# VHH binders against L-malyl-CoA/beta-methylmalyl-CoA lyase (citE1): the designs that were tried, part 9

Target 1, 346 residues: L-malyl-CoA/beta-methylmalyl-CoA lyase (citE1), of Haloarcula marismortui (q5v463)
Amino acid sequence: MTRLCRTFQTAPAAIPNDNSAKFLVSGLTSKGFQAPDWLVPDIEDGTAPSMKDEAVDNIIEHIPDHADDFAGDILPRVEWAYDDANARERGIEQVTRLAEAVGEELDGFVFPKVGRLDDVRDAAGVIADAERDAGLPEGTLEMAIILETAPGRSDLREICQYATDSRLSGLVFGPVDYTAELGGRTLDGERPRWDGLLEALSNETSAADIVAIGGPFDQLFHERAGVTYYNAEGYADQVAYEATIGIDGSWSLHPKQTEQANRIHMPTVEEMERDLHKIESFNEAKREGTGAVVVDGQMVDEATYKNFANTVKTVRAIDETHPAQTEAYYDDDLLARARDVELIFG

## First folded at step 19 (VHH)

Design y1 (from w6 with K105R R109K)
Fold by ESMFold2 at other seeds, look of step 19:
Parts: sequence; C-alpha cells; structure tokens
Structure y1 (fold): chain B 346 residues (1-346), chain A 125 residues (1-125)
Amino acid sequence: as target 1 above (346 residues)
Amino acid sequence: QVQLQESGGGLVQPGGSLRLSCAASGFTFDRWEMSWVRQAPGEGREWVSYISESGGSTYYADSVKGRFTIARDNVKNTLYLLMDSLKSDDTAVYYCARGFTVYYRGTYKYGMDVWGQGTQVTVSS
C-alpha cells in the first residue's frame, strides 16, 4: 500500500492560553479535507520551553479520547539535537513517557535537528528501548526525522540507505534551522530556495522508498494598512512546486493549510480521467495482442503506464484512509473506475 | 462552498443605530474566528472588530470602541455588528471576514481568509 502523507501538520501541544491544548485537540478532531494524513503534536519548536512538560501531559490526556476517530497517523515531535546532549536527554524522557502512556495510540515520533547517520541510529534506539519498556511489539512505532543540519545534509544518502530495514519512514525538510546552521542570510527579504537540497531529498528518499516532506510555509499573511490577508496563493505555489519535484507531502501549520495541501496533492478530476482512459485503453489493447500501443497520439510503454498507475494508486490510498474525501472530490463513476481498474504494471 | 453574506446596511442619521448581520455557510462556524472590516470611499480597508470562536474574547479598533458591539450566534451561524452613536466617519462598506490564528515559534499570528461582498453603511442627513 502506498505510504500516505500529503500533509504533515504540526500542532503545538501546549500554548499560553487557558486551554493550553487548544490546537492539539483541534488537530485530533479535524474532519474532511482539514484532517491531515500525519498529525504531529509538537513538543519541540511549537511549544514554549516552560511548557514542555504540560505539552506531554496534554498529549497523554487527549490522545486516548480522540485517536479512534482520527483517520490519519499521529507522530509527536520530541526534543532532540545532534549537538545538544540536554535536548537529547529531554527527548529520551518524552519518548519514554509517551510510549508508556499512549504508545498503543501513537504511530511513531518525529526527531528534529538530527546529525549524521550515527545520531539517527541513536534516535531509533531511543524508540526501540521505549517500545520494549512499554511492552509494545517491536516495530510498532516508526520514526521520521527533520533534515535541518549540515551534518544531516552531508549524510543524506547514508541516512536514506539506513531506512531500507529500519523504522525510519520519512524525512522532513527544516529550512529555518538549516539556513541558520549554514550561516545563511536573507537579502532584501529574499528567502533561500534550497533547490539542490530539495532535489537531493526527493531523489534519495525515492531510492529508499520512504516519504519526503517539504518545510513549513510561514509567510502566512500579507499585511496591508493594518489588515491581514491569508496568503493562500503563496502556500499553494509552494505545495505545487513540492509536488512537481517529487516531494510526497507538505508541512502545514493549520487546518487551512492542510485543506489546501490535501487537495493539491490529490489528482485532479482531469488528471484522473486522462490517466484512467489511458490505462483502460492500454489494457484493452494488450488483451487484443497488439505489440505497440498508442493512446490519443502518445505511445504508451511500461514506464509511461506506471505514471498513469501512480495516479490510481494515490487515489486508492486516499480512498482507503479518507473515503469521505474521495467521495466528495470525485463523482461516483470516476471513483468506481479508479477503485476497479486493473493495474497490469504497478 | 464557503460563503459569507452581509446584510443590514443602509442610510441612517448621525447618532443613529444599525445592526449588521453576516450569514455563514459551508464551514463549521464555531471553529473559526471572525472580524468586521470597513472601507470608506477613497481609502484603504480598516479593521473594525474581532471575535473569538466561542465569543469569549472581543477586540475593537479605537475608532469604534464603546460604540460598536461584535457578537456571534453559533446556533444560527451568524455574526453581528451592533453600531450605536453613528457618525459621518462611519460611512463605509462593511465586510464580514473569517479568520484564524496560528501559534508559530512563540508568536500568535492572525489573518483573514474568506470575505463577504460587503454591505453599505451611509451616515448622513
């Protein structure tokens, strides 16, 4: 089954508010297109230093009440940094507490600021120890990491190769911390593009069959004369760019962004009609024994067919997890065809 | 389809009162923050008032504080602006706006993502 992660939504697990769990509970109770594929209760940068213990307490309190109704995966982001032993100690405690208290309801953990491969192995070991201590079956909890350090970038290939027989299932880009570590500067408000990193991320995660996720889009609003307007087009542009270069999912800071990213990462009705037609036509031609298949003026070989099949596989993965989304987005006939068509080459 | 539709504008004498309404549809109203924003002729938009999801927190621009009251009815999915002691300076198109807050890297940021078409309020004799 294709690993589904159109959206990686961080939700602060504690905020300075009478209801400190407000955003955590909002994420856990999301419905429709506002429901992320991965919800990330955020103990790390999303939660103030003085509130980290409260963040853990909120996760323990609220996840059991809501997890059964949440269709996606739940992976808290814990504290970690390759160059800060105190951060790693706090992260170990957070993983240990969470695995013991709510490990049956969690799908894994997100580790920020990882270093070279050995640091990634150490983080995986923390999860393994917490599983054993909590009495959870080996491999219950997966791992995602945030690629946002120079050593992490330097070992990107090695880290992805490690994933082939490990709990590491996804890499997420962190542009703010990455830029800061390299000593980068913004000039005249221009943000770094990081095209080389994003291409390498897409390539190496694809080679390892794990998920690549883009970094947050924090230019949330345009302010004009004291009125603030949501920057819907800026986020949509980033998500579309990520999709075009083979990044599997997008970071979201709020259900509004999640809805945009979920929709943009879905095949359009036009794309699905086009690709289904080509698959159906190819299948008919193959049954009739023709040696070369041309559909709508385009020669279809096995590689081209697999691109059409990826469209259908993506829709099937979304449909299995979120049938309400696919039923709302596609008409009944089109969805039935996507569910039923034979994929000769996968 | 997410929609906001304002009503209740009109011509009123100085010192008079009006109540604006904004009917919301296509979204879960009580999960979103709301604002009123106005635009006087020849000027840019000016934020007027804000109300939290539950109605528990409200804020007002200094120019309207004490004279305007924002309210919401989460059963009827309706936002209100009660305007008293109206002045000629209040003449504007009034927009209902849906918004949300993000807590990111230690800072709350608020902004508006859906707008109504507006309703005209004219204060003159």
Scores: ipSAE 0.793, ipTM 0.917, lowest interface PAE 0.8, mean pLDDT 91
Fold by ESMFold2 at other seeds, fold request of step 22:
Structure y1 (fold): chain B 346 residues (1-346), chain A 125 residues (1-125)
Amino acid sequence: as target 1 above (346 residues)
Amino acid sequence: QVQLQESGGGLVQPGGSLRLSCAASGFTFDRWEMSWVRQAPGEGREWVSYISESGGSTYYADSVKGRFTIARDNVKNTLYLLMDSLKSDDTAVYYCARGFTVYYRGTYKYGMDVWGQGTQVTVSS
């Protein structure tokens, strides 16, 4: 089944604060709808250059205290850039240290600013080496990359094809660095939308059966007369757009955004009622024996049935990882039906 | 689900005092920053005071410094505003607001996402 990632929440692993791990620990301890599917302790852009070592230290110190209680996946973002050997060297050291110290608690790593396919293969090799040196079973640590360079975009198809037989499990869009590399302009405070890239990302990751994740929403607040308001509607609109074009998950900068994105990416009550009804009706009609099954005046074949089943499978995946979310979102009867219905076709 | 309910407003003479309360429910109170914001008749909203998750950091608008005190009780899930030396200019609806901070690209950014219904404070002779 497709990997669950409604939310990709970056949390700075070190900040200039008496408690430099504040946001890391907040992410590790989030509950309910504020718990992301992927937590990304951020050593890279979320942490100042002078604090990179402290960021790694914080991850090593705090992950063991919280990982057993954290339901989602934990994938630190390390330093990397296809065109900067020093950044790659620091990233290698970060992966090596983290895999040795806390590799059993981690699910993988996120590599920013990747280049062409060969650079992605090199990043995967870094994880493989660190995995072996730490004594972890082959394939324990997965990889996600951030698509935010011209060479990366140029090799998107080849990178996704590589993912079908590798540890690469997700691609994330990085609009800020992508716009800058292409020489794009932020006219009147507005970034280019990059719709063509997002559509290609959705298509190529779907073909490879890996997750696609949208870029951060940084128009966080608007101010009027010294009062600053969170832009909840703007984030919701971006998440809904991403879902509409088949992007699997959304980038979150805070548990508030994670809560919004988690809810928007769940099947609605109406979708669940509809699809459960179709499945239940089909199962009853099939038990009474007919080659072609008609439900509510519509022919239901194996392919059509699988579309209804995908809704149930999605809810089951969320329910297995985050039962508090499904129990809060769906009434008890609807959820029980989703848990219990027999899926005759895949 | 998430709810903020203010209370403690009323009519008071100039120089008097009031204590406002804000009961919070539907979220983990001590994980969120809190503020008071007020709106005088016919005017826009004005930020009054801020308090961090633990209560360790507080900030005040210049117009209320030395007269108002913000506090929180994380056991009772309640935010307070103690107002002393009230002036006619303090007449407003006072709102409790939940907020949060993001550290993004080297900068702290703060804003408010949930608001109470407000409580009226009227300072008049």
Scores: ipSAE 0.791, ipTM 0.918, lowest interface PAE 0.9, mean pLDDT 91
Fold by ESMFold2, fold request of step 22:
Structure y1 (fold): chain B 346 residues (1-346), chain A 125 residues (1-125)
Amino acid sequence: as target 1 above (346 residues)
Amino acid sequence: QVQLQESGGGLVQPGGSLRLSCAASGFTFDRWEMSWVRQAPGEGREWVSYISESGGSTYYADSVKGRFTIARDNVKNTLYLLMDSLKSDDTAVYYCARGFTVYYRGTYKYGMDVWGQGTQVTVSS
């Protein structure tokens, strides 16, 4: 089944505010293009150390009120670290509490700071134990991990191979912690982009048919003479780069970023019109018994056709989860063609 | 389409009063923070005032504190700036701006992403 994740939106599950669940509820109630494919209630880095218990309480309180109306997936990020047993103990407790209280409303968990394959297997075991103890069917809760450690990077291939028949469904890059662990330097105020890691991530997750998700963009605002401006262009540039190298989705820190990333990860109207035309022309030529099929001066074979079909399949996946987005983005006739066209190959 | 439209500017004498309005459309108004920012002739932009989503928190630049009042009507999707005791220094184009806050790595970060076209306020005799 197709796994949709254009956007991985973390939302702090507790903040120092009279309404500590403010950002969690904002994420759960986002509409239109501000609705992420994956909402990540964040107990880990998004929540202050003194507020972790309140973060769990907020998730338990608010998820049941909103989950039925939330179209995407909900995967809390729990505490974890391959090299910190206390963090792992807190994460185990968080998974256990959440699975028991709201496991029927959740789609899985995100584990940060994973180590080598055995650590990833241990994290998956935590979910399996929590499912059993909560009376949930085996496999109900998925797992995503954040690739942000040297040992995790070293085992990237093995971890992705493990994913092919397990609950592991996505890998997310964490550049801040990765840079810190490797002793990387932030020269000229810019964190390394780690292009080699991103390329390897795209390759290995594609081989395993799971999603790859880029890291957060935290240069959120420009200040100029005491006025702060949102850095929309900077985020858009990062998302476009990630899409260019085959990363499936982008990390978002707010519904504004989610809207940008959702749109950038959609096929453009031009791409859709082009690829639909080629599919429709091929299908008509096949019905008429034409031997070789040439569309716009190009031979179309099964491999070439599958490229066009991927565009339609992507739009259909978005449309199934978020019809309001596709209906706003594409005109009625174009969307109807995408919904209805027969995909002979692919 | 997200739009902010200011109105209520004009010519007023020193010591006078004005009420600026900003009509918001194309987004869920009560989910966004709002600010007023002004730009005097030949100068850069200067932040004037801020109001939270609910209206429960307001802040003002020192230059206008005690003279200006920011308010919002979340039923009418309208932001207001009530300006009293106007001075010639208040002459500027006033912009309505939409903003938002992110809590990230232990800090709140705020900034503005959508701007109106502005309304001219001129304080002169």
Scores: ipSAE 0.802, ipTM 0.920, lowest interface PAE 0.8, mean pLDDT 91
Fold by ESMFold2 at other seeds, fold request of step 22:
Structure y1 (fold): chain B 346 residues (1-346), chain A 125 residues (1-125)
Amino acid sequence: as target 1 above (346 residues)
Amino acid sequence: QVQLQESGGGLVQPGGSLRLSCAASGFTFDRWEMSWVRQAPGEGREWVSYISESGGSTYYADSVKGRFTIARDNVKNTLYLLMDSLKSDDTAVYYCARGFTVYYRGTYKYGMDVWGQGTQVTVSS
């Protein structure tokens, strides 16, 4: 099953600016490769404590104006913390208000700082209650959580198993709060990458067939000789590493990062041509009654074919949501072949 | 692809004026912040001026404040630097740069991601 969330872009829902919705509207109106698969209007860490009500008001005001033109999914991040009842109370109110006012335009919610499985179940219950109160069909609003607490990490397997029969559709890594809770340190400006967590996250979410998303990259800029440069290579390296270990998507703080992550998570033209050629050759040989085929000196059998099919499924998922991206990235002939080829084995 | 191309440099006398232009293509110009940055002979780069997406906010390095004006034309996708009262110390290659701001954990952070090839400005008697 192809899962589409190359990019998880948080956009502060209110900032201290004459136009407090500036970044929210920028995210809602992004085009081309700067359009994220998931836009996350951020009430939580992206919005100052004094502006939380304004953040909710901005989402209610601006989502209806833009949602029909936004191709991806929209999942606000609300307040929550397993160990802070006041944060949970504010989050319940935020989910309730948003579901009532704009629930038909939303795809779900993101819950930060979740604890053990019981806390995740409680968060899911908040969404279920808000759905019913808003008159929305059961399961309309999905849930993603941020894995950023010691109790959450401790229950990772159980939480992912719960996802197979629930509204929980994605887990996101939050390295800043995770490092702080474990008592970790940032030395020489570099936070631990937590490779063990990321590998476990990839494993357990894959077993549950849900989305895994890496954490934000906040070493945004280098300074040299008084000039500040965007750290494009650093972000690209993190996204490439995440893709290599099977993380489905990457956290983005700005449309610039969204463009980088969207592209890195796409199959290359060379990968697509290679895999289409092998699928097409296999299909011809299978029609002639042969179960395995040697193509250009390489064996292609049913198991190998399924790996090539995954490339096509990924491109089809992107193409369904963002045809402008696939049409710009692949030439017409290659894209037509990807759209049309029969996938005999999935 | 994203491209920035500067023009308008040249040789000018102290006290003189120049207007630099930067033609932008390959991106939605009015969604990005812009800056001018210069590099004097044998020196590192020095930020000169900044302008917001709409042109509503501008900032200048102390060394050029009151003498230089940054402007943008979002219809023509062009960034400008009007330089008046030029001094020998203004001699440099001037670069047009695209940038952006992130609001993250209570802080605005700005930096530049795309650069032009530069245009030479020489102020000499």
Scores: ipSAE 0.786, ipTM 0.914, lowest interface PAE 0.9, mean pLDDT 91

Design y1 (from w6 with K105R R109K)
Fold by ESMFold2, fold request of step 22:
Structure y1 (fold): chain B 346 residues (1-346), chain A 125 residues (1-125)
Amino acid sequence: as target 1 above (346 residues)
Amino acid sequence: QVQLQESGGGLVQPGGSLRLSCAASGFTFDRWEMSWVRQAPGEGREWVSYISESGGSTYYADSVKGRFTIARDNVKNTLYLLMDSLKSDDTAVYYCARGFTVYYRGTYKYGMDVWGQGTQVTVSS
């Protein structure tokens, strides 16, 4: 069963502001569709180099005040880079400090700029050591990585195979650093889409039953005559594309983007009605003792049934974590059917 | 559902004053930044003023500094624009807009995502 992550919202853990924890606390206190499935307090690229220690301090100070009310998962992004031992040393210190101080409130860590499989194993070892040193049960803290290096892409399959027997639960695409490492360039303002990488990511993570998460959308605003407009349509288009090719979740830079991505990754009312009808009809026919079943002119077998079941399983996962969202999105009768229907083939 | 509704516009003589209001609903008002934007006849939109979530920071276009005051009441979920010393050049439709800021790769970026329907202000003898 795949882990729920419609949204991977990074929130700078420290910023130049009267309240340096402003975005961290905003993420921790978001409600409804603005609440991300994964909140990522960001010590790495989201926090200035001079503020990294303050970022760790902010996480330690604020997580305990809010974690019990936050329905999703909390996974700080620490410093790391396969080719920079100093970055790795800082990341080790950050994981160690956070696991000791607030490890009971965290769900794991996000490691950026990973290299080949051995580098991923090393990152997992950092978490394992921090768990032991903090007295946390083995497996308390999960790992997600950001696929944004040439060596990481080269080992994508091997990294995903490793996930089946490890704490690695998700892979996230980082297009800016990936493009830079490959020597890619922009022509006429057109940014690379990396469709081949995204399709491979979807494939290999699906094979390993872990989550795939798309990269950030940073063309946030259009300006016309001194007025700046949020590019809602551009983000929605990227999230819709990611969903179409089987990417499980989308990177969000703000609760506005989180709301858009959460909604787009929801099965639509039409999809739910359609798939529930197929499942219910099949279940009724099987109870009556008929063999293969035709529903609305389509033969329903185990393979096609599993497609319908995936819709229900997705809604149930969202409902378990965020019942207020499903109760607001679906009418009472439809949601009750999704909650109660028997999934014979799962 | 997110809604912004402006009111308080009208016809006023040069040198006069008006108070615009914007009633907000469907979102947690004190978690969002707000702006006023205006559009004169035959012109594009022009940003007028900004106010932070708490009301602690305000900014104004040069054309209105010293004459306009932006304010918010986070209990009543209402944004205000107090306009003094009005000039004929202030004639426009005034829009209330919700916005937000992202801190990304070392920079703050701000923009507006939700707009009201506007209220007409006409400054004429």
Scores: ipSAE 0.800, ipTM 0.921, lowest interface PAE 0.8, mean pLDDT 91
Fold by ESMFold2, fold request of step 22:
Structure y1 (fold): chain B 346 residues (1-346), chain A 125 residues (1-125)
Amino acid sequence: as target 1 above (346 residues)
Amino acid sequence: QVQLQESGGGLVQPGGSLRLSCAASGFTFDRWEMSWVRQAPGEGREWVSYISESGGSTYYADSVKGRFTIARDNVKNTLYLLMDSLKSDDTAVYYCARGFTVYYRGTYKYGMDVWGQGTQVTVSS
């Protein structure tokens, strides 16, 4: 069962504002469909270079005030780069400080700009050391990485195999840094979509049963004569494409994008009705002692049943974390069936 | 559902004053930034004014600075535009708009995602 992460929302942990924690607190207090599955307090690219220490201070100050009421997971993005010893040193300090001060409230960390497998192992070691020094049980803090370097892409399979027995639980695509490192070009304002990378990401993370997350959509607004309009359709199109190719979740820059991505990643009412019907029919036939079952002209065996069960498992995961969302999205009868049906296989 | 409804438009003499209101519903009003945007007959939309979530920061287009005041009441979920010293060039449909700001790669970007139906303001003698 893939860990729930329909949305990976970065929130700058400090901004140049008299309320420098504004976006962090907004993310921590979001409700309904604006609440992300993963909130990522962002010390790295989301925070100006001169404000990194303030970003860490803001996370330490504000997480305890809000974490008990936040339904999703909280994974700060720290500084890191496989080829920059100073960035790695700052990242180590940030993980160490955060684990000591608020590690009980965090679910893990996100490491940007990772290199080959050895660099990923080094990052995991930083978390392990910080856990031990903070007195946290081994494995308390998970890891996600941003796949945005040529060496990282080259070792994608090995990195995902490592994840099978480690704290690595998710891989996130970073198109800006990836394009720059490969020497790619942004022509007419359009960055390459990197379909080959996205397909490989979906494939290798599925094989390792960890989450795959698409990259940010930063064409946020259209401007006409000084009036700026939110590009809702552009973001929805990217999220739908990511879902189509098996990417588990989408990067969000704001609760507005989180709401769109959360909804698009929900199993549809049609999918839920279809898959519940097939499960319920199989369960009834199995209870009465009949062997393999044909439902709606399709033979249902253990393998095909597991596909239908995945829909129900996804809805149950959302329901456990965000029952207000499932109760708003599905009618009472359909949701009750999803909650109650026995999953014989899966 | 998210809804913005403007009111308070009408016919005003040059030099006169008018107050527009915008009633907001279906969302947590004090978590969103708000703007007024106007559209003169036969023309495109023009931004007029902005106010932050708390009301602590306001900005105005040069053409209205010193004459217009944006305000919000987060208890009543209402946005206001107080217009003084009205001129014929202020004749337009005035829209209330909900928006938000993203800080991304060192830059603030603001835009509007929800719009009201508008209220007509006519400045004529």
Scores: ipSAE 0.800, ipTM 0.918, lowest interface PAE 0.8, mean pLDDT 92
Fold by ESMFold2, look of step 20:
Structure y1 (fold): chain B 346 residues (1-346), chain A 125 residues (1-125)
Amino acid sequence: as target 1 above (346 residues)
Amino acid sequence: QVQLQESGGGLVQPGGSLRLSCAASGFTFDRWEMSWVRQAPGEGREWVSYISESGGSTYYADSVKGRFTIARDNVKNTLYLLMDSLKSDDTAVYYCARGFTVYYRGTYKYGMDVWGQGTQVTVSS
């Protein structure tokens, strides 16, 4: 994984409330397992059309007060759409204003509803222009896009290849607009999971060494006789699936989902012990000049070793950013082994 | 771990009063909304009352308005339900519940994710 992004939490930057910045500030002040790796102040779908200007104002007002204390990255989602020139114009203004006012506190921007590669290049150009006009070094502000259009899906490989030498650092799946554009229908109250898209997303982003993030889980609650219950199991199932197919992170709509996804994207104690044991055993055998060995009934060679090494690399990435989380989650001996073991391959 | 523990239930005469408490631990209490929910014998659960993170907004089911008061102490991490003018219809197990609100695509969605074990309130003589 090029960078840590277990969680992509959108937070509406303005809502119809006496405190319109309530969710933005809640995101900016989140701590521990409830803090997302990427906080996404949301001007786009998270903010009503009449409140977009207030959303920008809220971001400018509140980010300087909180960014130094926030452990993750901050990437606002601006307006954009490959087929809507007015949305693009508003997005350009939002990027320009945010980069000028708080660009040193931001890590980048998220562009929704991108089209083919040329549209992605246009979005990257908007950031480049805003950096220059704000006096920021080239490359200060990264870009993530929401893959949620038919043209975007059609150019997925080209977009990821473009990312290898550009500011594009992540692709995020948007199932609502994707389903609607393809003419899909909701059956039994559920949108398709689009497993084929998710597999392709994992594949192409891995080839480009950039972040892949799954789509939101918006079936947040079940109602039973007028009482509404959080659907913890449904979200956990989606996050677990995303992790098993190599999606790097999960979309979260609230710190509750962020905590679940942060934990699910961490290797379990059992996974760590298993994979560390296999790595340690292989390292001893390699020191003796044997290229492959049997450990616990499994042949371990260089290719198999790299799979076990991924577990350790994941834990190290979390540990470097969030040592308090790894120290709380793993016992001292296990964590020390993860920190110290030599990764001969991978 | 996140924990909610109710107390203060008991047997009370009609017209009497009772104060329920709910001790919260394992989470940042003032970042979460709270509710009381009750369940009468043989019936489904019924939402009773809600309080916002700061305590600035409160709401009540019509069946308890004017008789019950929800309150929270964010220093002591405790939720309260002050119950006055109790009736036999108030007999139930009362649950403290943690909840949260999401604003998503133009809609507020609220629900509860953590529940206490409940405390029995019996209004009878």
Scores: ipSAE 0.795, ipTM 0.917, lowest interface PAE 0.8, mean pLDDT 91
Fold by ESMFold2 at other seeds, fold request of step 22:
Structure y1 (fold): chain B 346 residues (1-346), chain A 125 residues (1-125)
Amino acid sequence: as target 1 above (346 residues)
Amino acid sequence: QVQLQESGGGLVQPGGSLRLSCAASGFTFDRWEMSWVRQAPGEGREWVSYISESGGSTYYADSVKGRFTIARDNVKNTLYLLMDSLKSDDTAVYYCARGFTVYYRGTYKYGMDVWGQGTQVTVSS
């Protein structure tokens, strides 16, 4: 089972506001279903060019005050671009400063606009150097990358193969920059979904047992007669589609989206009841010495059992990190069964 | 369950005053922005006023500026609209709305995601 990441919430680390850390602190203090699995303090596209230093300062100032109360992972997005040495230089400085000042509170970094495999290796080297210089154990800080360039897409398989024995733990799709780099066009007001990329992303990350994360949904609001409404259905539809093709998590721009994506990426009550029933029936048959068990017209063997066990493992992972979410989502009886059932395979 | 329930509407004479209330439940009230929106008979909805999470920032449509005051009580989880100097043009159903702001690629975007049932305000003699 891959690392838990139903939600990848970017939060601008500095904004033009009297409280420039407003969205960073909001992300760090979110509770219940609004708490993301991965919070991404965003120095890159979420922060204006003139405010990058303030963004780093805000992360250093606020992470220690809130990280102990934050159940998920914290991975800042730094500056980077395979074709821009100045962006890479700024990113190196940002990783270095953050690892030194708050590296014990962070789980890793997100690198945007990566190129081919060699560029990904270079980014991983930046983290390794920063760990060493900060006195952190090797491998403490993980890496996620945003797949949003033509060279990156071209090397997708090679990049995922590299991830198998490295700090690279997740790939995130960036549709805005990807569409722009390919010269894609927006027809009828909609950007291409890039279904082929998403399917390849799901495939190659699954082969490497790492996290795949979909891109942001930026059609946030629709206007009707001068009043602006949140596009809840549009986001839910995108998250549902990502889940159906095996994307592990979804990009969120706000706790509202995080709540929607967290819920959609949870096993449903029906899935839990079904899979628990099959596990419980199999366990009973094993105690009786019965061989394979047919449950609801399906034979359950060790391989099939492990598929049902994955549902329970997923719920347990969410429950350990976010018990308020599982307790709100599942009936007390159903959740108790998920917590208690013996997983004799897997 | 996220709920917003307006109250305090009614019939009032021109020049009069009303205070609308909106009771909020099912969410952490002080982490969300709030707005009032109104809908006159036969018309679309019109944004009236906005208040930030803490109450530190407020904004008003030009049509109500100087006459209406938005306020919130984060202890009682209640949003208010104090309406003074009411005019016949203020006749509408008034909706309480929860909203939020995203800062994305250099711009602030605001919108509303949860709505109350509305309360009727009628300004007539």
Scores: ipSAE 0.802, ipTM 0.922, lowest interface PAE 0.8, mean pLDDT 91

